# Miniprotein binders against p81326: the designs that were tried, part 28

Target 1, 226 residues: p81326
Amino acid sequence: MLHFGGFIMEINHISKILEKEREEYIRNKVEEYLKQGFSKDDAVNKANQSWRTYIGHRIQDVIYNLLKKFLKDSGLKVTTDKALNNRNLPEELDKVKRLIAINYGEYLFLPDADVIVYKVENNDIKIIAIISVKNSFRERRFETTYWKLKLKESPVTSHIKVFLATPDKDNEISYKCPNGKPKKMRIILEYELDGIYFLKEDFEETEKAKHFGKIVEDIIEISKKL

## First folded at step 3 (miniprotein)

Design R1c
Fold by ESMFold2-Fast, scan of step 3:
Structure R1c (fold): chain B 226 residues (1-226), chain A 97 residues (1-97)
Amino acid sequence: as target 1 above (226 residues)
Amino acid sequence: DEELRRLVEEAERLFREAEELARRGAPKEEVEEKLLEARWLALRALYLARERGDKEVQARAHLVIARIEEVIARLRGDPEAIEFARLYLEYAIRLAE
């Protein structure tokens, strides 16, 4: 379990770095908008909006790099939907793209998969899991569920695990209520998805809703069954 | 699967407690809260049982969900819950046979 301990330490270290990064980012953006002639209130609002966009991409990058680093020694490979959308893909990534693409008659689309975990054995590719990273849910709350249901329709993709990773800072699905029901969105997402991994401490933990620190060991165990 | 059996047993227990509360004339809010807890556990048991191919737990989960939805429908005057109860009951019958 020592390699999982290292993963948890990296997560804790990155969380502290992101907190410092937020403070510096907001200060710099406020100053930038003030120089552009915005009022103090407008500058602060624009800086906060800019941060929300920035942190979304930043969290995706962090999760990708952490999984790439900690799954490598288990013979697992990690890629992104961004990498799969490049023209002139390497043969291996082209095969990965083909194995997760969803057919809509004359069209093929990639699911909304921020991070993809796969393995290569004897030149055969097995897709292990797709991880959707969401900083907020808003009106796109069931997008990950839609892709899970579509993947289940094909024998080629029905084995692929679909996970959600989220800090859920607005407590949209991490509701902790011992004497009440969870929010409808939490119930539906947990029911349809293979797992939810929270980048926070305060949430209603279940068999499928876990701390992000458990994702590496879960993926490794799944890969052993394929 | 011992874990799945325990989850569905817990849901069934909570449902029985909700029925007892209702019979004793407890406030509707208290009865509903217990029913929602039972439904949450039963849904988790159902989903996991489907993934693991445990037909017995699936049938039991469908049955207890049907009973819960019927009581909730009466408490809230919710016609949708009656249809859900009907659907879950039908699935339980199919799995048992």
Scores: ipSAE 0.000, ipTM 0.082, lowest interface PAE 21.7, mean pLDDT 78

Design R1d
Fold by ESMFold2-Fast, scan of step 3:
Structure R1d (fold): chain B 226 residues (1-226), chain A 97 residues (1-97)
Amino acid sequence: as target 1 above (226 residues)
Amino acid sequence: DEELRRLVEEAERLFREAEELARRGAPKEEVEEKLLEARWLALRALYLARERGDKEVQARAHLVIARIEEVIARLRGDPDAIYFARLELEYAIRLAE
């Protein structure tokens, strides 16, 4: 929408920057591996594997910074599970950590919440959403749904929206079979999660599966009802 | 760690003083002020205990914070604070076990 045009423009700009960054990263890594004595084919394969790991962290950083920037004026705050794993947290972040931690008997663990959105109302904290960022699924296909199901078990966390953000470049959950049916993993993720936000253009949008450009508006709407 | 024990004991003492004020019918504002003092000390004890790996002080701090949050929730009529008090109690129980 018009109110979030700046966000969409930044997503488009960042997409172009990331593609140029990929070209430079792979070129440099190929040269490094060639210097180490790898063959041309091996150097290219290793560079592409290195990029897959790098871009996973890079996309998380991008999403964190974009959400922090565009949610600030709506009174919403953004943090990460990495920030919450530090010892000696300030009171506000310690409260956030306690409000999302999952109980496993003798142990307390944070969900796989790459990005956390919350609001503060007169010293009280309300968690709005957690966002899991996946560059690829592979063996971790249902991690996000596992955390969603665990959060639903507690009255403290059952209201928290759980979103998946993914470029899905391998078309693991955005592709439809020739008969028009989605893949099983897409059906399960869309059913169990509160939303899926794609960082790509080529997919069929639904009520819960949307372009990433809609996430800021959706989070603000949710926060107003909490 | 004597310093950590002293801090959590002081937080526990302030909480008991707040309960005594409430029992005597003191104004809600006076009770809340004492509870906030107790919470501040309990949080300080909690942060330092986490840094130093003192699970006993961590458990005691979470327990007194849970009690404080419950009383504040009742004074303010805030449902979210009640859930927060419950979460603090869960942490205390697990650390104590």
Scores: ipSAE 0.000, ipTM 0.132, lowest interface PAE 17.6, mean pLDDT 78

Design R1e
Fold by ESMFold2-Fast, scan of step 3:
Structure R1e (fold): chain B 226 residues (1-226), chain A 97 residues (1-97)
Amino acid sequence: as target 1 above (226 residues)
Amino acid sequence: DEELRRLVEEAERLFREAEELARRGAPKEEVEEKLYEARWLALRALYLARERGDKEVQARAHLVIARIEEVIARLRGDPEAIEFARLELEYAIRLAE
């Protein structure tokens, strides 16, 4: 609750930066599209669509940097899907890549893991969690659950926690009707995944669906049990 | 609370714009964009109105959410959205007493 005040302060600071960045981005994109001959309404719609693509990558970077900073003193390390796809991997990251790979017969593929948390003990690597970051649920809605179900099938990867982190701006999975029933997508995601962390204030917390500010404490607790 | 009233009025305005877009045969994606904006504002108004005990704003928020879900159901052919619309409308009626 109050244990990670610095983390919560950093989240609040970044939220204000992102809001200011959004306003400037939209303004600039609207002007750009107007100069190209689009109507005002079309320019605004195109600018908003462009922002959704941009912010998806920005949120991934923000989450990576926050987790790297706040997990370091607990002996935990953080990497990304992009880092693991580099040709010249350090030995440690090469081992991480091998420990999250999923078997498809004669082929091995990596899950769609935006952020990966692991620890190193006595030269052995243990993967703690994979975090999928989604800005929107309009497409590819159950991709994270697919990867979770695949990871559960192998003794090498079955212990790995799979988390979803999302602002859920469209209220596709945080919204519940007056009698407390969530949408089918929320029910399935919460059932199959190990946790959902919302980058928003207005929702009802459950055992597995929490405010993003709780993710650092949860990851540290999980790591102690491995 | 004037700020609560303004939030729900803005949600209602965005919903009317979405209805007008749909009436004119605008692309499904454009209509949905306005509906999502309206729902976000309506939910924000609802949460704040619950904390402050403003039953009028709560009822108006539930009503506009019900209307949003009905339009989404028609656009997508989604039975779940129809059920959400019904539940939201029932609750709005209950709050009106």
Scores: ipSAE 0.207, ipTM 0.648, lowest interface PAE 4.6, mean pLDDT 85

Design R1f
Fold by ESMFold2-Fast, scan of step 3:
Parts: C-alpha cells; structure tokens; sequence
Structure R1f (fold): chain B 226 residues (1-226), chain A 97 residues (1-97)
C-alpha cells in the first residue's frame, strides 16, 4: 500500500502549481498597486510582501491536504488546530482536542499544531504527530520547541512526535557556516524536536533533518509502534 | 537542581554574547538569533523550574527574559516588548522576595 513515489510526484506537481500561482499573484498585485498610484518599484515590493504572507497560509493548506490524501489508506487521519478551535466540534475532533491540550492551572491551551495526525482504534484516539509549519523564523523561532517540552511533561502527550516543516527559503536553519557547523538555531531545533522536514533540495540530510518527501513513510512507521 | 542551574546559566551566557554582538555593531539578525536562542533556553528553564519548585531558577529565568525583551525593544523600536520586559521583571522580583 505504500506509494511514496506517488507522494514525491505530487510534491513536484504542487511545486509547479505554486510557481505558476506566484507568477499570476504577483502580476495581479503589481497591476492593482500601479492603479492605486504606486511606482513600479514600490508596486513590485508591495506585491512580493503580499505574496510572502499569502504563501505561508497556502503552504500549511498544501501540507494538510497532501498528508490527508497519502495517510488515509494507512488508517491515519489528519486535522488542524484551526478545525479544533471551532465551537461546533464532532465527538472525534473534541476527543482529539482534549488529548493534545496542555494544562496551565485554571486554563487549557492547544499547542501551536498546524497539522495533527491521529488514528482511531476501538473507539479510542491515539495522537501520532503534530506538525508545525513555518515559512519564516523571524519572530517565533523556538515556539515549536516550547510546545514539545510542554507535551513531554504529561504521560497523556509525552509520546506525541513534534515535527517542523519549512521551505526555509532564506536559509535560516538549513545554512551551514563556512567551517561546516550548522547555525545554533538549527542545532537547537534538531536536538529538541523529533524531526525537521525541508520543502527544498539545497541542504544536507541528517537522521532528523530530511526532505519533506520522507514524512509520510516516517509517520506510518511511528503509528505502527503505538 | 544541577540541570536547571546549567540551563539558566547557558541562557544568561547567550544573552551576554548577544549584548556583546550588539555593542560591536553586528547585524540585527545575528543579534536577534542569539536573543531568541537565549529566550528559548530561559523559557525551558522556567517551566521545568516551576514543575520542580526551584524559585531561584524561576527568578533568574524571568530576569533573563526581561533583559532579552528590553534589547529587542531597542533594536526594533517595539513598545510592546518594553511592557513585556517590565512584567517579567516584576515576576523575578516577587520570586526573589
């Protein structure tokens, strides 16, 4: 049942779609800003800023849909923290929410879990993994590690794998210094998290830092041990 | 707790390194990278210290976080970071008392 080649083909297809989508988006936004009276240079700069915001949400949606499609035949289900913040929750999703919520005395909070993978066996829910999707690391570089450390403190959540998925276009965590040492931010993220999956080709793979194309196989293997 | 003490000491060390980089005119991104690394370690030390009842490490962690937010406020001109720094300093003072 494992068709990882099909997953990689789908990633390549999506990359081409996103490239075309970027071209159309930028073209339309440049024209829009020009009509508002901005110079050509300002219109291009504003269009690129708008795209950076848009693509962050778009990448999260793409990852959600790809994982949902390629994990379903392995008996795995996928949801989002956005879905779990809905007041009108089905019983199954309400149970998922309760199994990942973290206790802060009088308050319960959800971790920053853009994508959640779980399974249902004998009417019981098991959370397999939480995936944080980051397009940039400017402000919230270690938020994912904070949530990993909090999840480790409870027997209910300590088994949950916490992954980071990122294109890292600015080489913030995939860059190696001239001496071959990774950046400290990369070292810390790789040490504390269960894995980092890059949506790019230009980096060196390690035991925990891999191409995104390997995530489906890794999640399925983890689920068999739970 | 030796582990907690080492975590907060490492956070304090990274903060001092970030301050030195800022004084030498290093790029803002490089300074911020070390400040966020220090903040992450301080937060880790803080939450583990709360679980273990280590008030000294909690106070030191809050102090480091307050100092980090102050530097970020200066680098970015961010008034919200100044308010956050003030709150963290208040927590450190209460725990010390």
Amino acid sequence: as target 1 above (226 residues)
Amino acid sequence: DEELRRLVEEAERLFREAEELARRGAPKEEVEEKLWEARWLALRALYLARERGDKEVQARAHLVIARIEEVIARLRGDPEAIEFARLELEYAIRLAE
Scores: ipSAE 0.000, ipTM 0.089, lowest interface PAE 20.1, mean pLDDT 77

Design R1g
Fold by OpenDDE base, second read of step 4:
Structure R1g (fold): chain B 226 residues (1-226), chain A 97 residues (1-97)
Amino acid sequence: as target 1 above (226 residues)
Amino acid sequence: DEELRRLVEEAERLFREAEELARRGAPKEEVEEKLLEARFLALRALYLARERGDKEVQARAHLVIARIEEVIARLRGDPEAIEFARLELEYAIRLAE
C-alpha cells in the first residue's frame, strides 16, 4: 500500500509522469489507425484526440484509486459515473444513482461525476461528494460549475459537495491574479464549487483551493456532519 | 540506480500479485485496484528513469505498464484498449531487447 506521503509526491508529478507516455501512445495509436485504413493526417489527429481522452481517464483512475484506498478505513465508499451507467446495478449503486440524479422535468440525468463518495448507514445512503477530474480546461471549462448549480436546485442533492480535482498542467486556474490580472476561470470555479484540489504544488492556496492531499480529510469531515 | 530498480521491482511484484488474485477468482475490482497501483509505481519508475537516463529501468517500466494495461483492458472488456496494450507491449518488448 502506497504510504500517503509517497502518494502525495507522485500526485504532484502526475501530469509530468503521464505526459512521458504521450510520444509512445501517439505512435502506437497512429499505427493502429493506419492499420484501420485512415490517412496519415487523420491518424495523427485521431491519435491526439485519443490521447486527451486517455490521459483524462488515467488521472481519473489514479484519483479514484486513491480515494477508494484512503477512504476505506473511514467506512466511506467510492464509485464512478461509469459504474452507474450499467443496466444491472446492485441495489446500493442503484440507490446512489438515484440520489445524484438531476431533475429535468420528464427526465432524470446524472451529473458528470467522475468520482462519487457516499456512506451507508442503517441501510440509508448519503451522498457526500462528487469529484470532477479535469486535466485541461480547454473544453467545457464551467461544466462542473453547471452541475454544482443544478445539484443545488433540489433539496435531495443540495447537500452534495462538488469538488474539482486537477493537475492544472497549463496553469489555467492555479492563480487568481497572476501578474495582477484576475483569472476569471479560477475565480468563478472557486466561488461556485465547494473546493478545488490541485495535484501539484505550484498554486495559490485559499480556503477553497487546496492541495489534493487535503481532500480525504475534508471528505471525512463533511461525512461526519451528514 | 537502486531506488529506481526497487520501484520497478515493486511494480512488477504487484502486477504478479494481481495476476495471482485474478487466477484465484478474486473480485475484478480488487484485481483492478492492484493493477492500478502497479501501474502508478511503474509510471513513476519510468519518469524517474527517463530523468536519470536509466535505460534498463525505462525498458522494464514500459514492459510492466504494457502488461498491466493489457490485463486492465481485458478485465474491462475494452477491445480498443486491448489492441493498444498489445501494440504497446510489442514495442516495450522491443525496447527491452
Scores: ipSAE 0.000, ipTM 0.193, lowest interface PAE 13.7, mean pLDDT 84
Fold by ESMFold2-Fast, scan of step 3:
Structure R1g (fold): chain B 226 residues (1-226), chain A 97 residues (1-97)
Amino acid sequence: as target 1 above (226 residues)
Amino acid sequence: DEELRRLVEEAERLFREAEELARRGAPKEEVEEKLLEARFLALRALYLARERGDKEVQARAHLVIARIEEVIARLRGDPEAIEFARLELEYAIRLAE
């Protein structure tokens, strides 16, 4: 039985928690910087910079835990590239690592796969999707696109869906001018990637750029075709 | 709608603060961060104002976004931001009429 209302409720609950967490974090960091002798304006600016770094890791953890919880009943498994970098991997995760690794001659590298969704059928592992989580597009703007293009080059990895998940707080890729034209970066990312999932409400959905609340049902549908 | 007016007023205030920072020769990153905050609030005000039919707040939001994009264009050397500034300004003028 598939029910996605619970997932949407959890996203809304987490959004409220993150807002309160931000207020507390900023307040504490401002106090900390003031004690170090910074001016009020400098303390606020440094606290905001610190929050941007913190929230990036926090969003990755939130997405991982939400997907793990809500995909479990569909027989789908979730891991992270950090887990795959452990030296003592279980056989299952070692197989996952080998199925997403990209060959560069003498070297193998993992793509920027913050979250990895896979399934196990008859002892065979099938990678469904990798999800890159980006809080900011000020640098590394096309990194996810690079990994998508590299994965397409191999018959082993060409079926793997590559998704971007982002709050896009700076409106770098969700913003459109009055005639409906998005920024060049958004056009390129949407064209090359299999989907973009926004952790925000204020944007215009397309076939490939959707609210994050739709990611669970999309992944389940993709998994049925594999 | 008091909520919409407060959002657009705050966006306008943040933009003025960014202009003052730039005038004083503050680092480009600091000016840009303030402009991005202003744009976030202005876009939120714009989307809510469209939903609620508030043309005054829509016009004000487009105007402050146009000004933000113009400054971002200068800071980043980005021709696309200049194009966005022009389009936002044209739309704000049409709504105000």
Scores: ipSAE 0.421, ipTM 0.773, lowest interface PAE 2.5, mean pLDDT 87

Design R1h
Fold by ESMFold2-Fast, scan of step 3:
Structure R1h (fold): chain B 226 residues (1-226), chain A 97 residues (1-97)
Amino acid sequence: as target 1 above (226 residues)
Amino acid sequence: DEELRRLVEEAERLFREAEELARRGAPKEEVEEKLLEARWLAFRALYLARERGDKEVQARAHLVIARIEEVIARLRGDPEAIEFARLELEYAIRLAE
């Protein structure tokens, strides 16, 4: 059954699989780097760096597949910006691409839309939400906020919800200072975005900053209003 | 709690490795990578220490977090992180007393 409880069960199952994948990935990468002549410490460091890149893509893939599975019965469809950059697009995806593209004079660019949720009714496409997936905030801290502000400028895209999904493993936006104040980055992201969904348990929930397990029900509710 | 002590000692060790990398002029990205590992582990130690009431580990976690945040702030040019580091340091001092 594809209900809220089933979604939570799948998230827990995937979490355990990812832990095992980490162990195997690190072992294989350490051995690979050792064969290339790196020291054991350097090999371990490089393997961990490689894992962070890998897990970023892996989390995007997991989120895409979970949302596709659990939104299907609600009449919602899911795609990715990678799919939209394919040269041979089906007509439906070509229309999706056009409905989220942002105009910069003579140029059109796609936002940072790792996962895109839309619906099709009477041959019309309605974009529901864009989900940006971030594993870290090192270099592009406000990129998702930038895309939200750009989408608000156009009547074609102003209704689109922009969500951030992140494990925030380094506690860059899910932790408060000792005086109870959130960090500036957290304040700005929560204010400007339509929601933040954390793939972790140890944080303080707010109306807009929630556990990832709530994303399916939130998206379905939003879609009913469109 | 031996588990909590080992977690915070590992965070402190990773921080010292990051400082050594920075001192010998390693690439900024490599130093930051090590600092983020140290910070993740320090926050994990902090969370578990709060849950279990271990004030010594809490103080040590806050101290190493403060030091990590100061270095990251300089690497990224982020003055907000310096204020955060100061608050963490003051809190660690209070807990240690």
Scores: ipSAE 0.006, ipTM 0.421, lowest interface PAE 10.5, mean pLDDT 82

Design R1i
Fold by ESMFold2-Fast, scan of step 3:
Structure R1i (fold): chain B 226 residues (1-226), chain A 97 residues (1-97)
Amino acid sequence: as target 1 above (226 residues)
Amino acid sequence: DEELRRLVEEAERLFREAEELARRGAPKEEVEEKLLEARWLAWRALYLARERGDKEVQARAHLVIARIEEVIARLRGDPEAIEFARLELEYAIRLAE
């Protein structure tokens, strides 16, 4: 219980820290683009585009570090798809890579798994969950859903939970019917995925759509059933 | 990389400020908030340093993260969490060799 409280406290500070980092990042990028000869409006637009790309990777890294810290006491390990794409892999990570790979005929490809949670018992590796991190839904809205459906096709990977983690600052999937009209993206993502974890307070909570602060306890519960 | 050095120096500065606040008996929550700010900057420095291949900044970031995690563990009364601080210190040592 105490370590869950610590996790929640850290999550409560994330929004404030992210906003401070955003202000600093945008200020610096606007200055940089102005020095390159861009107009003020163009510099601001380019800075905002740059931030959107940067923060996506930053949030992934933060979630990786937080989960690694708070799951360690439960005997759970955490890695990233970036780590699994390294040429030189330790034997343990090579096994993790093979256990989440999807078969496309003669080829095996990794799903887009930003963060991967697994456990090791007597040299036997069990993949618990894959977490996809998205701060924008403009382009690849159902990419996470695609990987979930592919993983379900194989008995080797069908048990793997697929979660989405998102701050959803633009309220793109925070509510099912925000204007009395069904939001197809929210409905489809919630239906197909094993859970959506929001890094924000204002959203429509359901059995599958939860505050990010609950992810550690949920993963631990799942791991006990494997 | 001067930008990376500046970020990790700022993280180290915030850590020292957090220790000073604790020494002067500031509220636990205020000390922890400052420690989380320091760790966030250290994580940012580490992320960018890994992308740019700056081993020195990576080592310094891991070191200050280790120190922050140790203080957080003591502050929360969770001595078992000190194991994470030890892991971060090990990374810093390996990178500095």
Scores: ipSAE 0.031, ipTM 0.550, lowest interface PAE 8.3, mean pLDDT 83

Design R1j
Fold by ESMFold2-Fast, scan of step 3:
Structure R1j (fold): chain B 226 residues (1-226), chain A 97 residues (1-97)
Amino acid sequence: as target 1 above (226 residues)
Amino acid sequence: DEELRRLVEEAERLFREAEELARRGAPKEEVEEKLLEARWLALRALYLARERGDKEVQARAHLVIARIEEVIARLRGDPEAIEWARLELEYAIRLAE
């Protein structure tokens, strides 16, 4: 993969690469399961299930790498909740961890934040945004909303923007119902969150619901106010 | 750490209550709500146990989370949740050994 031009061009190229990657992944996994003695139908079902798990991690990695690359020139840094769950943290990441922690009385708990954007200015850390990456909404549909509401409770974390990034392949939050009413889940997520960024072309755009290509510009604008 | 053990024990207790509700034929929504409550408490115990280096509580938390995710997967018919249960079980095994 060769990266030239702007952020939007890079997203378009990666989208095409992911389509080819899916075709190859499914083909190889079907062959693997058939060799293990599964029926054709079972092999296809297992391959599709394996892909759904794989693509979730893959999309998160893609978003992390894209944001890290394109925010660097603006003095912004990017990390992940996996990095913050390391028991032996560098001082900078330990401070980031403390600045996003949520208070539960005697205890502090990390939100489930896939990608975290922050800046270091005069040896002080400011958290800009937390990005939740969702490939599906089946079992954890309001997890991002829960973390947003908890972060609002503390003066330390209330300024942090919480975004959702999703391909929404199953059209669970991309479209309105035929009568023009948005789906319940779309209404709730858009109301509570600071933004929804779609990794797809076909969706109903609003002030808060945008194509993923706009996220870098939005984050840089937010960071200038802090 | 007595506090960590109390938290994970409470998560385990809530999971058993959810299983009993399911056994008695309670509505799926009621069973799921109890499972989600158990999961949040187990995640809290897990995070604190990681910070304090309590491998026993970490293992127990991962195990109860694995069991919760397995039941949720069956209730919803969602294969993705079964994958989460498998991963949680692997973490529990590694910590125990």
Scores: ipSAE 0.000, ipTM 0.109, lowest interface PAE 19.8, mean pLDDT 78

Design R1k
Fold by ESMFold2-Fast, scan of step 3:
Structure R1k (fold): chain B 226 residues (1-226), chain A 97 residues (1-97)
Amino acid sequence: as target 1 above (226 residues)
Amino acid sequence: DEELRRLVEEAERLFREAEELARRGAPKEEVEEKLLEARWLALRALYLARERGDKEVQARAHLVIARIEEVIARLRGDPEAIEYARLELEYAIRLAE
C-alpha cells in the first residue's frame, strides 16, 4: 500500500526536478548560443531543440529506474532493449529476447521496447508488458502501434501488453478539439495500444489513457492474471 | 483577469513571430518550435479561462489555436490538421457571439 504511495511521491518529486532542470538547461544553452553570436530568438529556439534531445534520453532512464525499483517487491523484473542487444546475454535475458522477437521471414527483430517487464516462474519466463517511451511525436508517430500489431500476430507474443509513456509536453496527443474529439493520432494510438500513460497533470483520463502514477498498479494486476 | 489576458497575448505574439519566421524562409523545425510554444500557452489560457468563465479569453485562445493548427498542417503536409483549425475557428466565432 505504502509502496504505491512512495511511487507517486517519487514521480511528483522527479517531475519538479525535471522542471527545474529544464529551466537551468535552457538558461545555460541560451547563454552559450548568445556567446556564439546568435540572436536572442535564435538562441532560445536552439536551446529548446537541444532540450528535446536531452530530455528524450533522460525520461527513458527515469522510467526504467522507477519501474525497476517499484516492481521489484512484486516479483517482477525489468530490462531494456539496449540490454537485450548485448553480445553475451545471461540465459534469462536471452530467453526474454527470444520471447519478444518478431519474425520477418529469415530475420528476427526486437520491437521498440524501451522498457520490458517480465516475471520468472519455475524457470519459465512470461513477458508482461513493453513500454515505449516517447518525448515527441514529430516523427515516427505510429511506431509503437506498428510493434503492437506485429506482436499480436504470434501466439507467443499476442498476450504482451504494449504501453506508451509520454510527457506529451507539446500537447500532440493529450489535446482535444473544442467538440471533445481527440486528434487522429491520439485516436489511433489509444485504439490500438493497451494503454497510454501521461507524465503530465492536465488531461482527461479515459479507461486506457491514464496518469503515469497508475502504471505500477496496472502492471502488477496484469501479472496476477497471467 | 490580467493573468489570462497576458497568457493569450503571449500566445498571439509567439504565433506572429512564427509567421514572420516562416515568411522569411526559416527552417521548418524553428517555425514549428515557436508554434508549439504558442499552442501550449494558448491551451493553458483556454483551460484557465474555462474555469473562470472568461469567454473573451476562450475565444481568443481558440482563434490563435486555429491559426497555429493551419500553419502546422501546411508545415507537416497533414491535411487532417486543417479540420482541427476549422473546428477551433468555429468555436471561437460562437464564443464571440
Scores: ipSAE 0.011, ipTM 0.464, lowest interface PAE 8.7, mean pLDDT 83

Design R1l
Fold by ESMFold2-Fast, scan of step 3:
Structure R1l (fold): chain B 226 residues (1-226), chain A 97 residues (1-97)
Amino acid sequence: as target 1 above (226 residues)
Amino acid sequence: DEELRRLVEEAERLFREAEELARRGAPKEEVEEKLLEARWLALRALYLARERGDKEVQARAHLVIARIEEVIARLRGDPEAIEFARWELEYAIRLAE
């Protein structure tokens, strides 16, 4: 159906759709808040805040669906931490949940894994990667690195790759000073994580910080080594 | 390009509104929200201007982004981010030349 070039074309197409979706969303939300009695300035501010919340969930859904679509022909499966938090899990997902759970003495908790990639071989499940999706870095800057460090502590989970995927529209970590100095957060995230994938073009690639269009081929390559 | 010019002008306008809000003692959250709106538009203008080879809009976008970054860093009390924003401003000034 689709090859890696098709994936890149799909990303470019979706980026344009999301831009138009933003304009329509803001326009509609401004009208909605005005009808509720808010001033024009308040309506605009509330609409933009609403968009920030909405786009966070929207980007997670987009990434999940894109990865599910483009990885299936390579024998890879995709799920979400939301799916794993269901009380009645199919056997396969129950196994996935147990294979990514982190031990805290008497308790087992799931990492913040927005998207999980795994494979099934002869009824044996191997977790390939966990992808954290972040639209902004306001509050919880190093949460993804915390989960990476915890996963490294167990032989069951130490092989699992942890990636960050972000449009970074607020230029929190993708922007690099022309003097060559990145921000401290960028340095820490790039060092600790297995990769950062940006849903934007205006940044300089490194070994670990890449355009999102490269994530499918990277995951497939990792899967072959497991 | 009328579209690019309008985008960067709107970003510049929102930045000025954010500065005015801060001057009047508005809550930090409200000021930051306006700054993030300005930055989103400026980044969009920058990206499109790079694709279309519009050096004037690129320079203007970089300049307003650098200014926004500095104000946000100050609001968040992040001295490393303030230093980074200063370096971004230096780049924007050189690009404009």
Scores: ipSAE 0.000, ipTM 0.143, lowest interface PAE 18.0, mean pLDDT 79

